# Designs tried in a protein design chat: VH-VL binders against q9umr5. Part 332

Target 1, 268 residues: q9umr5
Amino acid sequence: SYKPVIVVHGLFDSSYSFRHLLEYINETHPGTVVTVLDLFDGRESLRPLWEQVQGFREAVVPIMAKAPQGVHLICYSQGGLVCRALLSVMDDHNVDSFISLSSPQMGQYGDTDYLKWLFPTSMRSNLYRICYSPWGQEFSICNYWHDPHHDDLYLNASSFLALINGERDHPNATVWRKNFLRVGHLVLIGGPDDGVITPWQSSFFGFYDANETVLEMEEQLVYLRDSFGLKTLLARGAIVRCPMAGISHTAWHSNRTLYETCIEPWLS
Short names: E, the ipSAE of ESMFold2; O, the ipSAE of OpenDDE; V2, 0.75 times the mean of E and O plus 0.25 times the DockQ between their complexes.

## First folded at step 12 (VH-VL)

Design qi91 (framework fv_nofazinlimab)
Fold by ESMFold2-Fast, scan of step 12:
Structure qi91 (fold): chain C 268 residues (1-268), chain A 123 residues (1-123), chain B 112 residues (1-112)
Amino acid sequence: as target 1 above (268 residues)
Amino acid sequence: QVQLVQSGAEVKKPGSSVKVSCKASGGTFSTYYISWVRQAPGQGLEYLGIIIPEYGTANYNEKFKGRVTITADKSTSTAYMELSSLRSEDTAVYYCARGSKWFDSTPYYMDVWGQGTMVTVSS
Amino acid sequence: DVVMTQSPLSLPVTLGQPASISCRSSQSLVRYTGNTYLYWFQQRPGQSPRRLIYKVSNRDSGVPDRFSGSGSGTDFTLKISRVEAEDVGVYYCMQSTYWPPTFGQGTKLEIK
């Protein structure tokens, strides 16, 4: 018998996007109970991430309670940040594998189709003016906007990402770290052909410095300080990196090769 | 700098499979993209797939999916390309080529090429 | 897949004269990072391809400065300012902005 799998979608997404993923899981792990959470679908995915975390938390509690041997999380794009926060705020989660599908774990800084659709006159260089306002922080996309040229503004104004990454102090930081460290495996998936997540290395906790040179996870202050447990997890052998070229942003949950290589091995 | 040395020419029957090797020498291997490209006699270049040896993560041109498998052995600094269910139209020179490091912000492909392996499929 | 179209397909050139090869893509090759992943390769008869140019205009180490690349969006050009005998071969453009990487048909450069 396989552990249940909980799927959390991304920006402007819904459960329908995961029909291929469900098919793959059914083929390789028949009998697995897969729950794709139908919360914050479509436009509602723009709601503040802390609001989404609360809603998803309420949905996952009964699922985890019914699976004493543990559950797996598959969290896509923005959904990976929701899952990051869930693992920190839940004192009693029993997550074995947290599979992060192309999620901007260190933030987003890029001119992508989503940005142009939402703010057609904005450039990545100017979006900090909107996102680091109180109004902007009411939108999920601004909760993980990380402008490397205005890092002080990011640290001061980010109501979500800077807090869950331990980049800004928070009273609950010690408890959040303790809770996050209970995860069995942190499986990071992403790649250079994503086309949306910028830098794509954000999915592996890499990010731009002030010169837009991407520094890897091991060079980040968050890692070096072990702010929420990345260094501890890596030392424990609990971090899995699975980069793959040739996968566009909307294909991470529907590519059979990706599934067989990066996801299937972590569904026990 | 790394040099890539490929295995020798092969003649195969239709329906069989072929596995071509590509051994890197002189430098680091595992953290660089390794691409596979083919060229039918007198024709242009066609992309087969890519691997990051460090993680064993390969992906393929959809045209060849289900028939092509790319693997790597880090201990011998060798990449492999296996093509199954061979047909006469698979007759080509098969090349491996090294690109940028996988983590580079601006990865570019195929700066160092192997010498090529001629695969002939005939009955 | 992105279609790469080269012209001309055959380019006879007198030694010492300039040569120009065009490459057009079916869609813009600007990646989300702002970079353009357009390459030029040279293949001499019986040899492996050799990368001459990457990122539209950047020459690889050891490539003579008589080779230059230019262009933007969907239109790209490779120029040889003064053709030498060793330049005989087939030239290919390639894009890697979109998966899978795709090549032009090739341009055969011949003397005279």
Scores: ipSAE 0.778, ipTM 0.895, lowest interface PAE 1.2, mean pLDDT 92

Design qi92 (framework fv_nofazinlimab; at its last look DockQ between E and O 0.89; V2 from the best seeds 0.88)
Fold by ESMFold2, look of step 13:
Structure qi92 (fold): chain C 268 residues (1-268), chain A 123 residues (1-123), chain B 112 residues (1-112)
Amino acid sequence: as target 1 above (268 residues)
Amino acid sequence: QVQLVQSGAEVKKPGSSVKVSCKASGGTFSTYYISWVRQAPGQGLEYLGIIIPEYGTANYNEKFKGRVTITADKSTSTAYMELSSLRSEDTAVYYCARGSKWFDSTPYYMDVWGQGTMVTVSS
Amino acid sequence: DVVMTQSPLSLPVTLGQPASISCRSSQSLVRYTGNTYLYWFQQRPGQSPRRLIYKVSNRDSGVPDRFSGSGSGTDFTLKISRVEAEDVGVYYCMQGSYWPPTFGQGTKLEIK
């Protein structure tokens, strides 16, 4: 029998977007219980990420309780940040594989159609004025906005990303790190043809320095300081990197080759 | 300085398969993109697919999906392209080419090319 | 797929004179980051392709400065300021902005 799979969607998304992924799982792992969480869909995905984390936490508790042998998470785009926060705040999670499907794990610094719709006169160079305000932090996009040219504002104003990265002091940092480290495997998926995640290497915990040069995970301060457990997890052999060229942002969960190569092996 | 050396020419019958090798020497292999491109006689260039040998993550041009398999062996620094169900229009020179490191944003850089492998499909 | 169209397909040029090859894409090659992944390759008779230009205008190492690339959006040009005998071959543009990468038909440069 296969462990249950829980799917968490991204920004302006819904459970229907994963119909192809569900088909692939059914074909390769028949009998797997797959739950695509239908919470905070469409425009509700703009709600503060901590609100989303609480709602998803409440939904996953009974699923995990019915599966004492463990569960798997497949978390797409913004949903990968929700899932990483879940792994930190849940003392009793039983997640074996956390599969991060093109998620902005180190943040986002790029203009998108979603941002143009929400903030039509803004561009990435000035969005920090909105996002690093109390009003801006009420939008999920701003919860992981990471302007490499205003790092001091990011560190002071971020209500979400700076906390789950352990970049700002808080009372639960040690407990969150301990909880995160209970995951069996962290599977990182992304690629250079994504077209939305900026930089796309954010899906692998890479990010811009002040000159917009992308530094790898192993060059990031959060890795070097092991602030939430990345260095420990890598040394344990629990981080799986599965980069693939040729996939656009909306196609990660509808590409059979990607599924067979990067997802299927981790759905024990 | 990296060099890519491909396997020798092949003559195949229709309906069979061919496996072309591409061996890297003089540099790092596994963390770079390896692309496969073909050229029918007197024709232009056609992209087949790509792999990152370290992760085994191959992707294919849709027109060849189902007939092309791209793999790599890190221990021998060798990439492979296998084309099945051969027909006469598959007669071409097959090239491998090296892109950038996987973490860079230039997978299709193709700055180093193999010498090419002629595959002739004839009855 | 992005269609790449080259013109001319055949380019006879007098030795020492300039040459210009046009390449058009069926859609803009400018990515969300502002980068444009347009490449030029040269293939001499009986040889593998050789990269000349990457990202529109950047000359590869060892490529003579008589080669230059320019253009934006959907329209790109390779120029040879003074054609030499060694420049004979087929020139291909290629886009790498959208999967799968696609090549132009090629332009055969010959000395007349």
Scores: ipSAE 0.821, ipTM 0.915, lowest interface PAE 1.0, mean pLDDT 92
Fold by OpenDDE, look of step 13:
Structure qi92 (fold): chain C 268 residues (1-268), chain A 123 residues (1-123), chain B 112 residues (1-112)
Amino acid sequence: as target 1 above (268 residues)
Amino acid sequence: QVQLVQSGAEVKKPGSSVKVSCKASGGTFSTYYISWVRQAPGQGLEYLGIIIPEYGTANYNEKFKGRVTITADKSTSTAYMELSSLRSEDTAVYYCARGSKWFDSTPYYMDVWGQGTMVTVSS
Amino acid sequence: DVVMTQSPLSLPVTLGQPASISCRSSQSLVRYTGNTYLYWFQQRPGQSPRRLIYKVSNRDSGVPDRFSGSGSGTDFTLKISRVEAEDVGVYYCMQGSYWPPTFGQGTKLEIK
C-alpha cells in the first residue's frame, strides 16, 4: 500500500485548487489516502505563519499516528514554508518525502500581483517598512519577506523565516534542526516561469545577495553553517532538485508532466 | 566553442516514430537548457519543448498532445527528441538549441543552434 | 499562446539602404521581474537560425553594429542601417517571456 499523502495549500488558496493533483495521484497510485488540509483558506492564509503551523500540526498529528510507516507531504507555495516549520517543531514526525512545490523557501522579495493586491500603495522596495514592524509580522507574507537591502531589519524583525532558517539565534535552533533532519527526502520543485516566487530560485534555497545577484543554495550562509540541516541533507543524498521551465505559479499542482516528473517518483 | 551536432536526415512512414539526437561539444552540457524547434519547408519556426539534462526535467508545447518526448544522456552530452504518430505535417527540419544554465532566468536563450535534422514523412 | 506579428513579411531592399522590421506581441512581454525576453534571429538560406539580438536591444558577439533592436511592451523593431548582400534571409522575432516561446511569421529580406 502507498503511504498517505498530506497536502498543504498556498496563499489565498483552497483545497479546490488541488483537484487535478488528487486525480493524478488516484490514477497513478490507486488506493492512496490523500488529505488536502482545509485550513486557513482564502484570506485566512494571511494569518501569522506560526498560527498556521499550529493549526496544521493539530491536523497532521492524527494522520501521522495512523500511518506508522510514514507519510508524504506535498506543500504548495506558502504551504512549503508552513511544512518546513512544521517539520522543525515536531520531534516525532514520520515524513518520508517532503515535496516543496514552488515554495519561497528562502523568502520573497518581489513585486507581484499578490503583493499589489495586499499592498496596493507599496512598492517592493518599501515593504520593509511595513513587514518588519510588529503589526506587519501579523501577516503571513511578511513572515517570509526577505529584503536583501535591509538584512539587519530582516534578521531582527522576521518572526518566522529568520528563525526556521536559524539565521537568528534562538533556544530551539538545535532541536529544530534535529527534527527537520528526520525527513527522508526534501524534494524542491520550482522554475523560471513561475511569475510569483521572486526570485524563483528561492524554491531551491537560492536568493539575492546585497547586489541582487541570485546565489545558489550552496552559497547561502544557512547552508554553509548548516543552520537547519541543508548541508547535512545534501551530504546524505536527501535533497532532490526538480526544476522545470514553462510552469506558471498556479499550474504547479495541475500539470501532468510536472506531476509525473517531479512528484510521482516520491509517492511510493 | 560550443557546438550542437544533430543526427542525420530521416525518412519515415506515417504513424511511425522518429528520434533525433543533439550532441554538445566544446563545453558543458548537463546544466544548460536544451530546446527543440522545428521548421516546415518554407514555413516559420515552431517551438516543441525543453529539457534540463542535469535533472531530466522536460516540458512540452501542448500543441503536440503528448506526441513529443524529450530526453537526455548526460554521459554522452546528448539530447533526444522523439516524435511519435508521425504525419505528413510533421515534415520539417528539427533544430536543437541551447539556453542558459538552469539556475539562470533565460531558459529560451537559444544562443547556439544545431545544424538541423530534416525529417520527411511520406507514404 | 502569445501571438507574434511581424511586418512586413516581404522586404525588398536596395543595397546600402536601411531596413526596418516590426514585431508586435499580443500581450506585454515585460515579465514580473521587469525583464523583456524578445529575441531576433537571422536565418540565411540553407542555414540554421542565428541569434542577432537578445532582450530587445543587446547584440550578440560578432553581430555587426548596423543591426539594432529597440522597443518595449508589445512593440519591437529590428533595424539594419545599411543592408549588405550577406543580410539576405529570413528574420524572426521570438518571445521568451511566456510559455511556450513563440515566433513571428518571419520577414524575408531580399535585394532589389
Scores: ipSAE 0.935, ipTM 0.957, lowest interface PAE 0.4, mean pLDDT 95
Fold by ESMFold2-Fast, scan of step 12:
Structure qi92 (fold): chain C 268 residues (1-268), chain A 123 residues (1-123), chain B 112 residues (1-112)
Amino acid sequence: as target 1 above (268 residues)
Amino acid sequence: QVQLVQSGAEVKKPGSSVKVSCKASGGTFSTYYISWVRQAPGQGLEYLGIIIPEYGTANYNEKFKGRVTITADKSTSTAYMELSSLRSEDTAVYYCARGSKWFDSTPYYMDVWGQGTMVTVSS
Amino acid sequence: DVVMTQSPLSLPVTLGQPASISCRSSQSLVRYTGNTYLYWFQQRPGQSPRRLIYKVSNRDSGVPDRFSGSGSGTDFTLKISRVEAEDVGVYYCMQGSYWPPTFGQGTKLEIK
């Protein structure tokens, strides 16, 4: 029997977006129990990420408890950050494959239509003024805003991303690292044609330096210090990179070729 | 200095399949994008698909609707393009071309091209 | 798909005279990152395409300075300041800003 699959959606999204993904899973792994979590849908996806983590945690506990052999997570876009935190805060998770579907794992720094909707007159160069305030940190998008030109403000003001990445100290860091390291596989998916995640390499733990040159995961202090276990997971052979050209941000969960190549092999 | 060397010309019957190879030499192969492009006699260039050999992650232009498969063998630094259910209108020169490294943002860079492989489909 | 339209499709030129090729895209090629992925390729008779210009205006190494690219948004131009005999061939513009990459129809440069 196949392990159950739990799906966590992204910003301004809902369970309906995953209808094609469910079709693909049913075709290749018939009988798989797939639960798409109907929490923080649409506008509610703007709620602080720690609030979302708590709500999703309550929803996944009974699913994990019913599946002692383990579960898989498929977490799309912003949802990948929710799943990062879930794996760290849960002392008893039994996640085998964590499939991160074009998620800004090192943060976001880009002018997109999403930002124009929320802050019509703001550019990426000045959004730090809003996001790194206490008020701004009440919005999910600001919880992973990572301005490479104001790294000091990011490190001091980020209430979510800097903490789960171990970029700033936290009392629970050691426990969070231990919990995260229980994951069987970390499957990273993303690509250059995404058009929303900026830089797209954030999905692979790459990110801008102060000159906006993108440095890969192995060059990040987070990796070098092994802050939450990336170096340990890579050494274990537990990190899978699955980059694919030609996929736009809203197509990661509805492209059959992407599914067959990057997702299907990890659903045991 | 990277070179891409393609397999020789093929003559195929309608309904059959053809598999064209593209061997890289003189540089790193696996971490670069490899694209496939074709050109029918007297016609323009048409894009078929792309692969990152290191990860085996291929994607295809929808025009070819399940007929094209792109693969790579890292041990021999060779990419392959297989086209099935051949029709006379598939008669073309098929090219492989190198993009940037996958981590860079220019998959369709195409700075190095193979010499081309003529595929003729005739009864 | 993004449609790329070239003009003229046939370009007879006298040796030593200038030549100009236009390329228009059906939508802006400026990406969210600010970059524009427009390329120009030359295909001499019997040869593979050779890239001349990348990202609108950057010449590849080994490409003579008589070749130049310009433009923005949806309108792009390739210019040859003084046509030489070896310039005979077909020239293609290509957009790489959106999947799938698409090419113009090609412009055949001929000596009069």
Scores: ipSAE 0.880, ipTM 0.931, lowest interface PAE 0.6, mean pLDDT 93
ESMFold2 (binder alone), look of step 13: mean pLDDT 91; pTM 0.940

Design qi93 (framework fv_nofazinlimab)
Fold by ESMFold2-Fast, scan of step 12:
Structure qi93 (fold): chain C 268 residues (1-268), chain A 123 residues (1-123), chain B 112 residues (1-112)
Amino acid sequence: as target 1 above (268 residues)
Amino acid sequence: QVQLVQSGAEVKKPGSSVKVSCKASGGTFSTYYISWVRQAPGQGLEYLGIIIPEYGTANYNEKFKGRVTITADKSTSTAYMELSSLRSEDTAVYYCARGSKWFDSTPYYMDVWGQGTMVTVSS
Amino acid sequence: DVVMTQSPLSLPVTLGQPASISCRSSQSLVRYTGNTYLYWFQQRPGQSPRRLIYKVSNRDSGVPDRFSGSGSGTDFTLKISRVEAEDVGVYYCMQGLYWPPTFGQGTKLEIK
């Protein structure tokens, strides 16, 4: 029998977005118990990420407890950051495959329709003024805003991403790293045609330097210092990279080719 | 300097399949995008699909989805494009072309092209 | 799909005279990062396409400086300052921003 699958949605999203994903799983792995979490849907997805982590934690505990062979996580967009934090704060998780579906793992630095809807006159060059304020940090999208031209402000003001990535010190860093390293596989999915995640390489732990040149995961200080276990996971053979061209941001959970290539192989 | 060398011309019957190869030499193969483009006699260029050989991650133009399969063999630095259920309208020269490295933002860069493979589908 | 429209489709030119080819896209080709993903290709008779220009105006290595690209948003131009016999062929513009990449219908340049 197949391990249960838990799905965590993204910004301005809900469980309805995953109907095609559920159809694909049912076709290839019939009998799989799939739970799409109906928490922080729509506008509630704007709530601070630590608040979302707490709510999702309460929902996943009983699912994990009932599955002694382990579970898989499929976490889409912003949901991938929620799942990153879940794996760090839970000292008893039994996640086998953590499938990160186009999530901004090193942060976001780009104008999108979501940002224009929230802050119509802002540009990516000036959004740091809003996001790195205490008020801005009450919005999930600002919790992973990472301006490469104001890295000092990001490190000091980010209440979520800088901490979970180990980019600045935290009392719980050692235990968070230990917990995260319990994961069986870290499956990273993303691609150049996403159109929302900026840089798209953030889904693979790549990110801009101060000149907006994208540097790979292996060139990041968080990897080199092994701050939360990326270097250890890569050495263990536990990191899977599955980049695919031709997929837009809202299509990662509804493209059959993507599912068969990047997701299906990791659902035991 | 990278070169892409394609397999020779094919003549096929309607309903059959064809598999065209594209072998890379002179540089790193696996981490670059490889695209497939076709051109019917006297007509323009039409995009079929793309692959990243290192990861085996292929995607296809919706027009050809279900009929085209793109694969790669890293040990021989060769990409393949297979087109099934052939029709006379599939008569064309088929090209492979190199994009950027997968981590760069230009998958459709197409700076190096193969010489082309003529596929003729006889009625 | 993004539609790429070229004009003219047939371009007879006298040797040594300038030539100009227009390309229009149905959507803006400017990415949120500010880069514009518009390319120009040349296909000589019996040969594979060869890229001449990338990102609107950047000339590829080995391409003569008589070739130049310009434009913004949805309207682009390829210019040849002084046409030579070796320039005979079909010229295609291509957008590389949206999946799938799409080509203009081609402009056949021939000597009068």
Scores: ipSAE 0.858, ipTM 0.924, lowest interface PAE 0.8, mean pLDDT 93

Design qi94 (framework fv_nofazinlimab)
Fold by ESMFold2-Fast, scan of step 12:
Structure qi94 (fold): chain C 268 residues (1-268), chain A 123 residues (1-123), chain B 112 residues (1-112)
Amino acid sequence: as target 1 above (268 residues)
Amino acid sequence: QVQLVQSGAEVKKPGSSVKVSCKASGGTFSTYYISWVRQAPGQGLEYLGIIIPEYGTANYNEKFKGRVTITADKSTSTAYMELSSLRSEDTAVYYCARGSKWFDSTPYYMDVWGQGTMVTVSS
Amino acid sequence: DVVMTQSPLSLPVTLGQPASISCRSSQSLVRYTGNTYLYWFQQRPGQSPRRLIYKVSNRDSGVPDRFSGSGSGTDFTLKISRVEAEDVGVYYCMQGTHWPPTFGQGTKLEIK
């Protein structure tokens, strides 16, 4: 009787990481059909995000078709951006709650162990040279690299994030906005102790200006122009903010307090 | 300037619960972190937990998880800390303190403190 | 949890002389954003703690300039250039970089 739940993992992740989340859902919503997608696991998570969107789309279509009452998405970290694109490119999605679990919705601008592993000598100030090249855009993490000091390069070179955010013009923008607006609830989760997502406020559509001052969603051009529907969703009362202190990046899917407060209420 | 005013001293028996209030006045309440800290007589400070009143999103030091509950009522600009299953070692002054706005990356800022509430647990 | 160790725990000081309190953390307090969330609090007898210093070295409004904070990584210092009678109390360092926030044991400053 509960709507099916589809889980999309993050960078260098797999379905195994969600064992605690599945236990929590089973305890509070027994009988829920939860599908954790095991596509693009581990190193395959580095593939271009548009390639991942295609693969995940093929996997979610039959699940959505079998659930006329709707489905819920729980999308962790990088997976939240995959889900953003899915909701825009699918003209037939029936997603009720889109639960974005510490995802860099406005992009990433910060040093991480993942970037250091891929580009050991790079600092965040220099990554724009790699990420905003054609070669760099073949890596998922560069698809959402958003350097606030090189915004012109971001707008020109980003093959993914600038397009889905409507920051760069695209022929499909109007259709993508219409599709995204069909979502029932946009549940944004994140917090100051994440330690990976930089700025952590990116999970709430906040981001750095050119002086590295973080501005809220309501001050972003994306929101003000209503490029893909954030202003419309907020006006409907469809955006839920659930920030929580004390949660590290790898703990969002395994913290009971977080689950009970931010996730459980949105699983019908 | 903002002030935090706490409820009065309490004397409790072992095994009971205590609920301390912290009322904000003179400034914005709901969008700031509110932390709870305690201090046993003659001892140092110990962190209990935190809440963002606007969203009701509380989290706790693992040491107290299961015994402490932090809540807030935005309409009265009041935060609450409830501690259950009281023991003698819970005898302490309990403080509320204001952090930064939730959107800032400085939750444990603690620039404004309540006057403290003495909770004595004795049989 | 991050352990905060203060030294000395008892600090008798002659009026007008300088005083120094050390605080060491069991792990680095540099946050992923590059900021260090190390705080110093003063607690006078019978009063609530009062924050003196935030982010290692920034003085709160109304705090006399004879108070200064310094340090990096795991080692931090609070200095009082000329101790006055009103400075009597217990001083605590606190870290806010790692959950949960933790405090040092406190340093009791007394006039000798």
Scores: ipSAE 0.863, ipTM 0.923, lowest interface PAE 0.7, mean pLDDT 92

Design qi95 (framework fv_nofazinlimab)
Fold by ESMFold2-Fast, scan of step 12:
Structure qi95 (fold): chain C 268 residues (1-268), chain A 123 residues (1-123), chain B 112 residues (1-112)
Amino acid sequence: as target 1 above (268 residues)
Amino acid sequence: QVQLVQSGAEVKKPGSSVKVSCKASGGTFSTYYISWVRQAPGQGLEYLGIIIPEYGTANYNEKFKGRVTITADKSTSTAYMELSSLRSEDTAVYYCARGSKWFDSTPYYMDVWGQGTMVTVSS
Amino acid sequence: DVVMTQSPLSLPVTLGQPASISCRSSQSLVRYTGNTYLYWFQQRPGQSPRRLIYKVSNRDSGVPDRFSGSGSGTDFTLKISRVEAEDVGVYYCMQGTQWPPTFGQGTKLEIK
């Protein structure tokens, strides 16, 4: 038998996007109970991430309780940040594999090919004015907007990402780290052809410095300080990196080659 | 600096498979993208697929999915391209080519190429 | 897939004269990050392709300065200021902006 799988969708998304993923899981691991959480769909995905974390927490508790041998999480795009926070705030989660599917783990800074009409290159430089306000922090996308040219504002104003990454102090940091470290495997998936997540290396905890040079996870202050356990997980052999070229943002959950290579091996 | 050396020419029958090797020397192998490209006699270049040897993560042009498999052996610094269910139309010179390091954003950089391997499919 | 179209397909040139090859893409090759991943390759008879130009206008090490690349968006040009006998071969443009990478059909440069 296989551990149950819980799927968390992304921005402007719904459970319908995962029909191919469910098909693949059924083919390779028949009998797996897969629950795609039907919460914060479409426009509701813009709700503050802490509100989403609370709602998803209420949904996952009974699923985890019914599976004493553990569960797996597959969390897509923005959903990967929801899952990061879930693993930190839950004192009793029993997650084995946390599969982060092209999620902006260090944040987002930049335009996307198909969002160019909304986010021209010049606008990414100005979005900090909106996102780092109290009003802006009421929107999920601003909760993980990470402007490398205004890092002081990001650290002071981010109500979500700076806290879960341990980039700013929080009274619960020690407990959040302890809880997150219970995860069996952190499987990081992403790639250079994503076209939405900017920089795409954010999916691997890489990010821009002030000169927009992308530095890898091991060069990040959050890793070096082991703020929420990345250094400990890497030392334990619990971090899996699975980068793949040729996959666009909306194809991570519907590409058979990616599924077989990056997801299937961690669904024991 | 880095050189890519490919296996020798092959003559295959229709319906069989061929496996071409590409060995890297004179630099780091595992952290770079390796692409495969083919060229039918007198024709242009056609892209087959790519791999990151360090992670074993390969992806393929849709035209060849199900017939092409790209693998790598880090211990021998060698990438492989296997093409199955061969047809006469698969007669071509097959090339491997190096991209950037995987963490960089230029997987299709193709700055270093192998010498090519002629695969002839005939009865 | 992005379609790459080259012109001319056959380019007879007198030694010492300039040559120009055009490459057009069916879609813009500008990445959302601002970079344009257009490449030019030279293939001499019986040899592997050799990259001459990367990211529109940057010459590879060892490539003579008589070769230059230019262009933006969907229209790109490779120029040879003074053609030499060793330049005989087929020239290909390639886009690396969108999966899968695609090549132009090639331009055969020959001496008159």
Scores: ipSAE 0.870, ipTM 0.925, lowest interface PAE 0.6, mean pLDDT 92

